# Designs tried in a protein design chat: VH-VL binders against Protein krasavietz (kra). Part 9

Target 1, 172 residues: Protein krasavietz (kra), of Drosophila melanogaster (Fruit fly) (q9vne2r244to415)
Amino acid sequence: KLHKAQASQEAKRELQQALIDDINDEKPYNEITSDIKDFSQRTNIPDHEIIVIIWSTIMSLGEWNKKEELVTDQAVRHLKNYCPLLQAFASTDRSELALILKVQEFCYENMNFMKAFQKIILLFYKTEVLSEEIILRWYKEGHSNKGKMHFLEQMRKFVEWLQSAEEESESE
Below, E stands for the ipSAE of ESMFold2; O stands for the ipSAE of OpenDDE; V2 stands for 0.75 times the mean of E and O plus 0.25 times the DockQ between their complexes.

## First folded at step 1 (VH-VL)

Design s12 (framework fv_socazolimab)
Fold by ESMFold2-Fast, scan of step 1:
Structure s12 (fold): chain C 172 residues (1-172), chain A 127 residues (1-127), chain B 109 residues (1-109)
Amino acid sequence: as target 1 above (172 residues)
Amino acid sequence: EVQLVESGAEVKKPGSSVKVSCKASGGTFSSYAISWVRQAPGQGLEWMGGIIPIFGTANYAQKFQGRVTITADESTSTAYMELSSLRSEDTAVYYCARDEGYYDSSGYWEDYGMDVWGQGTTVTVSS
Amino acid sequence: QSALTQPASVSGSLGQSVTISCTGSSSDVGGYNYVSWYQQHPGKAPNLMIYDVSKRSGVSNRFSGSKSGNTASLTISGLQAEDEADYYCSSYTSSSTLVFGGGTKLTVL
């Protein structure tokens, strides 16, 4: 079982390095997406793990400001460039949920990102990386205890708007 | 800390337009909403509109629809408010203010509270 | 919709409490928990006091906010001379715009 774990970990490291190299070479996103899909099929790594690797890789490319006031702006601007790539692997509810949970974990474990969560999720919603359905599911079912009250409160207004739009659509 | 610095006072003729700038320094710009609020002499505050620069979509108060344009240049961390077809009633102090808002899918946004304000730009409309 | 309704003036004595009301409708104050309060001294830009109905923006705990139905309230306890100012409420609307109240001049006697 150790040999399979080692092979899987090596494959994930290979994917991260290939993605970094492709980005540094300014490869078109369509070509990067194709390369990752070929890799996923060859290694049998599912989309919900691929999207987490993509997120982690993109975040590793940033030289993050330690000031809370500056890092939110920096992170949203940086991530905006990679939304087409993330969208390509947000193909299932499981992939979308994996992404939102990983963003929550990242923001919780990096104190300067505590205020960034809502703005990142809004960006992903606006760019169709995350659906209304999965955001509401995350909010309602509470799949992670890491900073739960803090991040639920950050998302309260956005969720109220999403629910209001849904109720209005069903009414008229 | 975040500071918002507005452009200097302007004197304009009726029927012309004015463009006021608001430059952010020392903090986040792109992911915060920038609102424009005016105050005529001896009068109350009036919200004109706002923009979240990262999304590029501006939202306007109904009274100013068709006369106001709010834009942002992320590369210079500067927001702009342009008001056209000026009337004497447009004589006011024009403030920019930072807000933790967000946009919905319709291009609208919600106010979280304007915690940082520019110093105000006096615009006088006279013949 | 029109601007939110505030009393033009309120007064209170040093050390006492005063409450300023802000009345709207179900399409603004009554429909959402997004009411803010601003303090403005003569010749100065407004200062955020309260946001989200009741959250303080780094100001003294003498300032508190609340809401019941279509009316939001700002209460200032232990009145001090420096509290003399104009106070404005604002609210998010169902049109996804902002609207301000007409403002209230507070006089500390």
Scores: ipSAE 0.007, ipTM 0.559, lowest interface PAE 8.8, mean pLDDT 84

## First folded at step 4 (VH-VL)

Design t58 (framework fv_dalutrafusp)
Fold by ESMFold2-Fast, scan of step 4:
Structure t58 (fold): chain C 172 residues (1-172), chain A 120 residues (1-120), chain B 107 residues (1-107)
Amino acid sequence: as target 1 above (172 residues)
Amino acid sequence: EVQLVQSGAEVKKPGESLKISCKASGGTFSSYAISWVRQMPGKGLEWMGGIIPIFGTANYAGKFKDQVTISADKSISTAYLQWSSLKASDTAMYYCARDYEGWFGEMDVWGQGTLVTVSS
Amino acid sequence: DIQMTQSPSSLSASVGDRVTITCRASQDISNYLNWYQQKPGKAPKLLIYDASNLETGVPSRFSGSGSGTDFTFTISSLQPEDIATYYCQQYDNLPYTFGQGTKVEIK
């Protein structure tokens, strides 16, 4: 007999493997998105869980430089290729928040990524994976304790730029 | 997908000001940077600088700093390259290019070019 | 600024020939190098990104390789429509810099 938790965990493993297979088969992102949405419909896995599985899977496919100064640009360039896929599942505040928190956790747990957080978040903002609203909310509300002060400090200048862009846009 | 359309050819005299444009269509204008690339007659490509419209910030190659101004108007999805005082040495073809998502240096979409001729 | 040097500055080859162009960076740029094709009177076109990745819609006879400071661009079987100037470009750091270009001509 399978408990709900066991069935859910197995479904998440199936999603991870299907995503890896689709990427290795070099499927277009529209087709990958369709495959994942079909899977989500069958298994009832919500977008805020799917987006973190997508994040974790694509990060697992990279071979990362051990130097902080080199891994940041490597990671940003790798992630650029998957922004359309991430955006397809960044449909709610909950999904966007789940992603930013998972990025924070990943960067905290992988020491060579400690300085990469800001540039990854900037990438997601520029590609419309993350909205200005959720980034500012995360910054002001500080939802995660993992490396909190370090990542808030990294984001300070970017948040100041978002504020400047808002003022310029409003004055325009 | 994204297309870039540049303003027409210009013939100017030394000392005159000039502003040329690069209008983007398709995609989100703010999700990429626009780079400006100069090509002098019979010469190679030179990156002049680029702008990230969402931040209103422009970056310049050193030799073009204080020679030109790069700006953008998000409301009409247009980037600009401007000179306060043209020199004969500014005679060149000027291209705008989408610096894909403003981070990677991968210029995948190019405008058709604007020929600027400066002579007396 | 990172300096990019191409070799040769020009070459003439016959249809069907294998053409090789090299690009050297003045410092380590990892694989952060693009290759562009510029046909006479036209804007440049991206052919190869990240040193070795073929841009969508670009014929498979074009390829790139290398990392660090030394890079190679190859046309496995030159076609008449390949007459163009080819440029490498680094994006490891600002300012982006181009090689001086290699003009490829038939015969």
Scores: ipSAE 0.007, ipTM 0.484, lowest interface PAE 11.0, mean pLDDT 83

Design t59 (framework fv_dalutrafusp)
Fold by ESMFold2-Fast, scan of step 4:
Structure t59 (fold): chain C 172 residues (1-172), chain A 120 residues (1-120), chain B 107 residues (1-107)
Amino acid sequence: as target 1 above (172 residues)
Amino acid sequence: EVQLVQSGAEVKKPGESLKISCKASGGTFSSYAISWVRQMPGKGLEWMGGIIPIFGTANYAGKFKDQVTISADKSISTAYLQWSSLKASDTAMYYCARDYEGWFGEMDVWGQGTLVTVSS
Amino acid sequence: DIQMTQSPSSLSASVGDRVTITCRASQSISSYLNWYQQKPGKAPKLLIYDASSLQSGVPSRFSGSGSGTDFTFTISSLQPEDIATYYCQQSYDTPWTFGQGTKVEIK
């Protein structure tokens, strides 16, 4: 049904514009989250699609430095402002995986972001947007994809830190 | 802004145990790696190991794996470096450092150092 | 372990001079190299990360370049407050390893 597909695409454009408007109006994140939750219920768009729209909208708001090394820190600073919003829609393994794959795609398609992937993923890990489980799943299951070897190399030491870590004996 | 404050200088005899501390003040810190770096008098810098406080997980340089224990207490934002039995060769300045934006080995915030002297 | 070798071990230069220090890794480390400044009796300070990225608050006269195994650190116009020992450090793989240091003094 082409009409239903067209309505869905229009709804996604509506969400992007509403999100931009809310951000420009400087609404608090709990209000923005509520607006998006209401939209999701009305349009029946699931969290794993919502989170990708939020990511794409946030990245569209940046004026990006062309220097690879400088854009990484710029992107991390920009994204820190929106981690609570992304976290609100990282409710399932599918949502987290959709986000990490979309970040990889963005970094691959925008050459100045090629070195930014690791630091963005680490930011999302630290802010509880992405879990250790999903990062490890992506690392193990994504080996064959084009561009993947570059991002696997970036993530190698971080993943090894997670996997080879010694169990700490916890004391009260 | 995060600041790291280390415990005071120590003077010990060979065979004694010692535990030194590195306390984070200001800001959230538990998700960053804390590294311990040794500098022997008049010598360069040696990474000993680090810990990610939220995981409770320590990694060591091979030279130090059997010599020290690295731990952290997330409730008080404090990392520790501990010896069960000190040797004269442990005489050095010990620094703790925060790994900037995580576990990348980029040590952007440093403690003031703890001088450990082992003699007698 | 990855071995890091700096050159020179020490140098003496005049205020306003361009100072260059090199660092070599025993294997390719991509761009995972940091530069630190350590003044006598003080903790090290991060100046450059990811080979060429300037740490916030660090003067623009400091710069880094290189990739793979060969890296360069430059002070474009040496100031009196720049007198210190400078260390490179690879962040490609644990254990993190430092060069032996380069002592920079005013002549």
Scores: ipSAE 0.006, ipTM 0.489, lowest interface PAE 11.3, mean pLDDT 84

Design t61 (from d4 with light chain S30R A50D; framework fv_danvilostomig_arm2)
Fold by ESMFold2-Fast, scan of step 4:
Structure t61 (fold): chain C 172 residues (1-172), chain A 118 residues (1-118), chain B 109 residues (1-109)
Amino acid sequence: as target 1 above (172 residues)
Amino acid sequence: EVQLVESGGGLVQPGGSLRLSCTASGFTVSSNYMSWVRQAPGKGLEYIGYIYSGGSTAYASWANGRFTISKDNTKNTVDLQMNSLRAEDTAVYYCARDLWGSEYFDYWGQGTLVTVSS
Amino acid sequence: ALVMTQSPSSLSASVGDRVTITCQASQGIRNYLAWYQQKPGKVPKLLIYDASTLQSGVPSRFSGSGYGTDFTLTISSLQPEDVATYYCQQYDDWPPEYTFGGGTKVEIK
């Protein structure tokens, strides 16, 4: 129903504002995580929607360089500060896939981020926000149509390395 | 507090094998990224290889095929298996932590000396 | 592998001097560069990461700058405890193979 959809959208806006307030107040990530989990419990917003709100909020806090080469580095540095928060809500395959798809959409819609996608995904892999399994699933079948060929090509070498690393791990 | 302690170093003859172990405390190796770096006496730092939280590994080209990195989550250790050792492998071997997967190293062990000599 | 070249290989300066150490990458590495300090007989210690971000607990007299291929570590006012060898390290190679510079030995006159 429309009433339920409207209430849900209002709750999501409230979560975003609360997160901005917590970050501006410099709360420890443990407290921010607790605040979000309490909010999730009260509003029934699932983790795969929360992680997208966290991503969008974090990216809204950055003052981004207009130059493609410089913005990639800036974004990775900025996001490193929030990986523990993202990880707390990367609890399911659905949450991880929702995040990678939202990152793809963001990079596609912001021209200066078109070449940042691979490095952001690599950061999330290294910090255990995104699993190898979900990155491979996205590459083969789970990706958005937005910039599809561009982002697949950008990820090709990384995916090939992931598959090579799996083989090495199995042999040891 | 975070500590890394290397062990297993010693004297080994050319062509021999040796296994080094790095014991971590204050964090878990199952959730973190670790590297091995060596330093020949009086020389600079040289990267050997890296193990990701999931167990995948990457090596310097010169080390691939002779050196193998692995981890034991139960013991909270990261090991370096060295085979076909040569005199030029004589060095202090360090394990180093990369907490965030950023590939720079915030904590280093004290190192263990490996001497390859007859 | 991506090659890191440090200069000078050694330098001698007086207490209070500004010391500059340079690191050059054989190809662009953006800001993916760290600096380490290794005092005689001790293990390396992280000073700076992402080319210019000071590690917690490191004195403010240390600073880093650079982007792409040319990087600089500066000690604004050299202290006796700064006697050490300094190493740069890149972490932007792909497939992953991280390399250190040859080191710069800093001594007091």
Scores: ipSAE 0.013, ipTM 0.580, lowest interface PAE 7.5, mean pLDDT 86

Design t62 (from d4 with heavy chain G55D, light chain D93E E97S; framework fv_danvilostomig_arm2)
Fold by ESMFold2-Fast, scan of step 4:
Structure t62 (fold): chain C 172 residues (1-172), chain A 118 residues (1-118), chain B 109 residues (1-109)
Amino acid sequence: as target 1 above (172 residues)
Amino acid sequence: EVQLVESGGGLVQPGGSLRLSCTASGFTVSSNYMSWVRQAPGKGLEYIGYIYSGDSTAYASWANGRFTISKDNTKNTVDLQMNSLRAEDTAVYYCARDLWGSEYFDYWGQGTLVTVSS
Amino acid sequence: ALVMTQSPSSLSASVGDRVTITCQASQGISNYLAWYQQKPGKVPKLLIYAASTLQSGVPSRFSGSGYGTDFTLTISSLQPEDVATYYCQQYDEWPPSYTFGGGTKVEIK
């Protein structure tokens, strides 16, 4: 068991480094996506783990402002560049949920990001990285306990809007 | 300097109503989560309810229907409206801040005494 | 309903003693547990959150441990200024319905 865990961890580090190299080489996102899919197939790492590695790598490339009021806009601007890449691996419910949980964890563990969660999720919704269905599932029962009250409250009005949009789409 | 000051406590007859106010300074209530907690003389702490950075509220089961929490962002206050008061509601009432939405309270007001007696 | 049971209700110890206070949740709450100190005639003060994380400015003689249902607050060397009632609080419930323990009164012999 330990040997398999070590091999998986080494593969994930290799993927992160390859992704950094591809981004620094300014490869088009279609080519980066192909490189990652090839890597995933060779190493048998599933999409829900790949998307977490992509998120962590993207966030590691930023030099973050320590001021809460400035870091949110900085993060949204930075992440906008990588939405096509995240989309390519957000193809399953499991991958989408893994991503939103990792964003929640990151924002909780980095205090200057505490108020950034809702705007990041809104960005991912607008760029079709996260679906309405998965955001509602996260809100109802899929969320992490880390900062749950804070992040659920941040999302309350957005979730109410999503539910209103669903009702408007239905025949009454 | 962060400060919370409760006001509005006093003597009320059973069945009466009373409104408590918590004035915040050094931070804005519009961006923070606030709670009301009470303590009967010589007894322990008892949670009443919570108000989020928006206007959403949640209450202890026993408080739901009798107590209402609201906030006024312009005045930077959080209020507790208490209705149908009973002798058992006699307590010191505290407002408390949840700075990061972490659901524990890093700063408390000094409290205001409410006595329900005939 | 999630109930927090705190024990003992009171204790007396000597200066320099190791003091332990326990708190038990009626269901698993992970590490979502805070400890507060309330000195006579004063407002409560946050000591510990996330079961074991010391609040800034709290003396290192205070420590917390536990996960799930069983939690402990320890004062490694009791000082005269530690005379107070100590309360645990769970914050795992959603929607918010926080529960405090009954309190433990700590007195010097």
Scores: ipSAE 0.007, ipTM 0.467, lowest interface PAE 14.3, mean pLDDT 84

## First folded at step 7 (VH-VL; framework fv_socazolimab)

Design v2 (at its last look DockQ between E and O 0.19; V2 from the best seeds 0.00; counts 0 for: pae E 9.8 > 2, placed apart)
Fold by OpenDDE, look of step 7:
Structure v2 (fold): chain C 172 residues (1-172), chain A 120 residues (1-120), chain B 109 residues (1-109)
Amino acid sequence: as target 1 above (172 residues)
Amino acid sequence: EVQLVESGAEVKKPGSSVKVSCKASGGTFDTYAISWVRQAPGQGLEWMGGIIPIFGEANYAQKFQGRVTITADESTSTAYMELSSLRSEDTAVYYCARDTEGWFDYMDVWGQGTTVTVSS
Amino acid sequence: QSALTQPASVSGSLGQSVTISCTGSSSDVGGYNYVSWYQQHPGKAPNLMIYEVSNRPGVSNRFSGSKSGNTASLTISGLQAEDEADYYCSSYAGSNTYVFGGGTKLTVL
């Protein structure tokens, strides 16, 4: 059991390094996606774990401004470039929820990103990385306790908008 | 630093339309709410409507519903406000303002204002 | 949407404290806690001073915000000549809309 766990951790490290190398080599995202899929098949790493590794990797590549206002814009700009890659592995509800939780955790652990959470989620929604269903699920019951009150309040108006839009579509 | 620059002053006749532009610089544009607020001479501030560019759909104050159209062009980082069927009462300074919180919480960055005069 | 209610004018002497009230309803001030205060000098665009109960960065600590029920308040302590201006409250009013107060003219005596 210990050996299997170690092997899994090593595989994750290998994937992260491969991803870093591919990004640094400016490989097209479609090729990167293909490489990661091949790796996943070989190592049996599920998409909900892969997407977390991708998130951690792309965020580690950023040189973040210390100013909260600037880092939010920087983060959105940075992540926008990787949305196609994230989308490719946000293939299940589990994967999407894993991603949004990781984003929450990241924003909580990095104080300058506390206000960036809503913007990041908005970006991911618009780019179809995250579905409305999973955002609502996260909001209702799927959220982490880390910064819970802050992030729920931050997302309140967005969630209300999502719910209203759904009602209007059903009435038409 | 984020800045908003509005188009120049307009003089219009009653019944015509006016379109004011607001160009944003110094930050991202698509995920932040832009509001339009007007102020008639000697009067208070009046919220007209707003848009989050990435969504492409605007929200309007009830008073202006059907007469105002707010749009955004992400490629140029520019928001627009078009007001039709102009009346003398529409004579005012029109401001665009950005909501840094991003979802209609407050307006912390303002344009310089555009004076629109409606006269026969 | 009905405007928030502010006194038309307030006055105070140099060094004194003044308070401006902003009264709304449960659908705006009372419902969302997204109250903001703006200062406007003649011929200039409004400046955000307070959001909720927090000062905007760079704004003097002489300005403070409070809220009770459907009423928000802006307090200016140690009144200075440059504080003479119009002050507006604003609140989120639901459905991605804002509402402004009628404005208060502050005169420094």
Scores: ipSAE 0.577, ipTM 0.847, lowest interface PAE 1.1, mean pLDDT 92
Fold by ESMFold2, look of step 7:
Structure v2 (fold): chain C 172 residues (1-172), chain A 120 residues (1-120), chain B 109 residues (1-109)
Amino acid sequence: as target 1 above (172 residues)
Amino acid sequence: EVQLVESGAEVKKPGSSVKVSCKASGGTFDTYAISWVRQAPGQGLEWMGGIIPIFGEANYAQKFQGRVTITADESTSTAYMELSSLRSEDTAVYYCARDTEGWFDYMDVWGQGTTVTVSS
Amino acid sequence: QSALTQPASVSGSLGQSVTISCTGSSSDVGGYNYVSWYQQHPGKAPNLMIYEVSNRPGVSNRFSGSKSGNTASLTISGLQAEDEADYYCSSYAGSNTYVFGGGTKLTVL
């Protein structure tokens, strides 16, 4: 059991390094996606764990500005380049929720990103990495307690907009 | 803090085009939307369209589709609005404005306006 | 021509209160909280007064916004000469677009 857990953790580290290498080699994203899918099948790592590794890896590649106001724009620009890769592994509600929870954790643990959360989630909504349903579910009760009040307040306006758009479609 | 400065007034002939610039200063250009709103003399405000510079995607009011092109240049923190096939009815003041939530809500910072006159 | 209807003009005396209406539908006013109000003096750019129906962006509390049914309202209390201006409501119009009301000229008597 310990040996299996250690082997699984080593497989995840190998995935992270392989992804870094593929990005540095400037491989097309369709090839990177195929490599990750092959790796996932070989190692039996589910998409909700894969997408978190992808997130962590692409964020590790950034050289982040020390100024909070500049890092938000930088982060959105950086992440936009990788949305097709993230989208390929946002295959289930569980994988989407895992991603938004990891983003919440990342912003909480990296103080220069505390104000970036809503803009990142908005990017993921517009690029179809995250669905409206999962964002609303996270807001209602799926969130973690890390920075809860801060991130819920930050998201309020966007969530209210999502809810009004849903009502508009249903009413019309 | 954030300021929007538009290009100078223009006089144009019918059938030509005009391109108005909107330069943002005060640091943060990429993640806010820039909307374009016009106002003919003695008339009300009309939203023409907008863009979020980092996404590069523009949206247009139906009335102006096919005649307006909105772009942004992140490297110069400048948005542009180009209106083609000008008519006398296009004589107006053209404003750029920052839209805090993209295409979602309200415009909190406005440029000074650019007068475009289309005549004879 | 917009989906938001405002009276063309309203008037009020110094020190009194005036209310400007903005009537739309359930799809732009009644069911949603996207209404904003702008003040515009002659020769000047519009200035945001109220957003999301009732929020003030650091402007005087003499300006208040509200909504009832499909009608949003801007109320200006304690009228001053400087309040004489054009006032526009606006809202999200679907399909990533916005609309403005036709505008209301406020005359302070």
Scores: ipSAE 0.007, ipTM 0.529, lowest interface PAE 9.8, mean pLDDT 84
ESMFold2 (binder alone), look of step 7: mean pLDDT 92; pTM 0.933

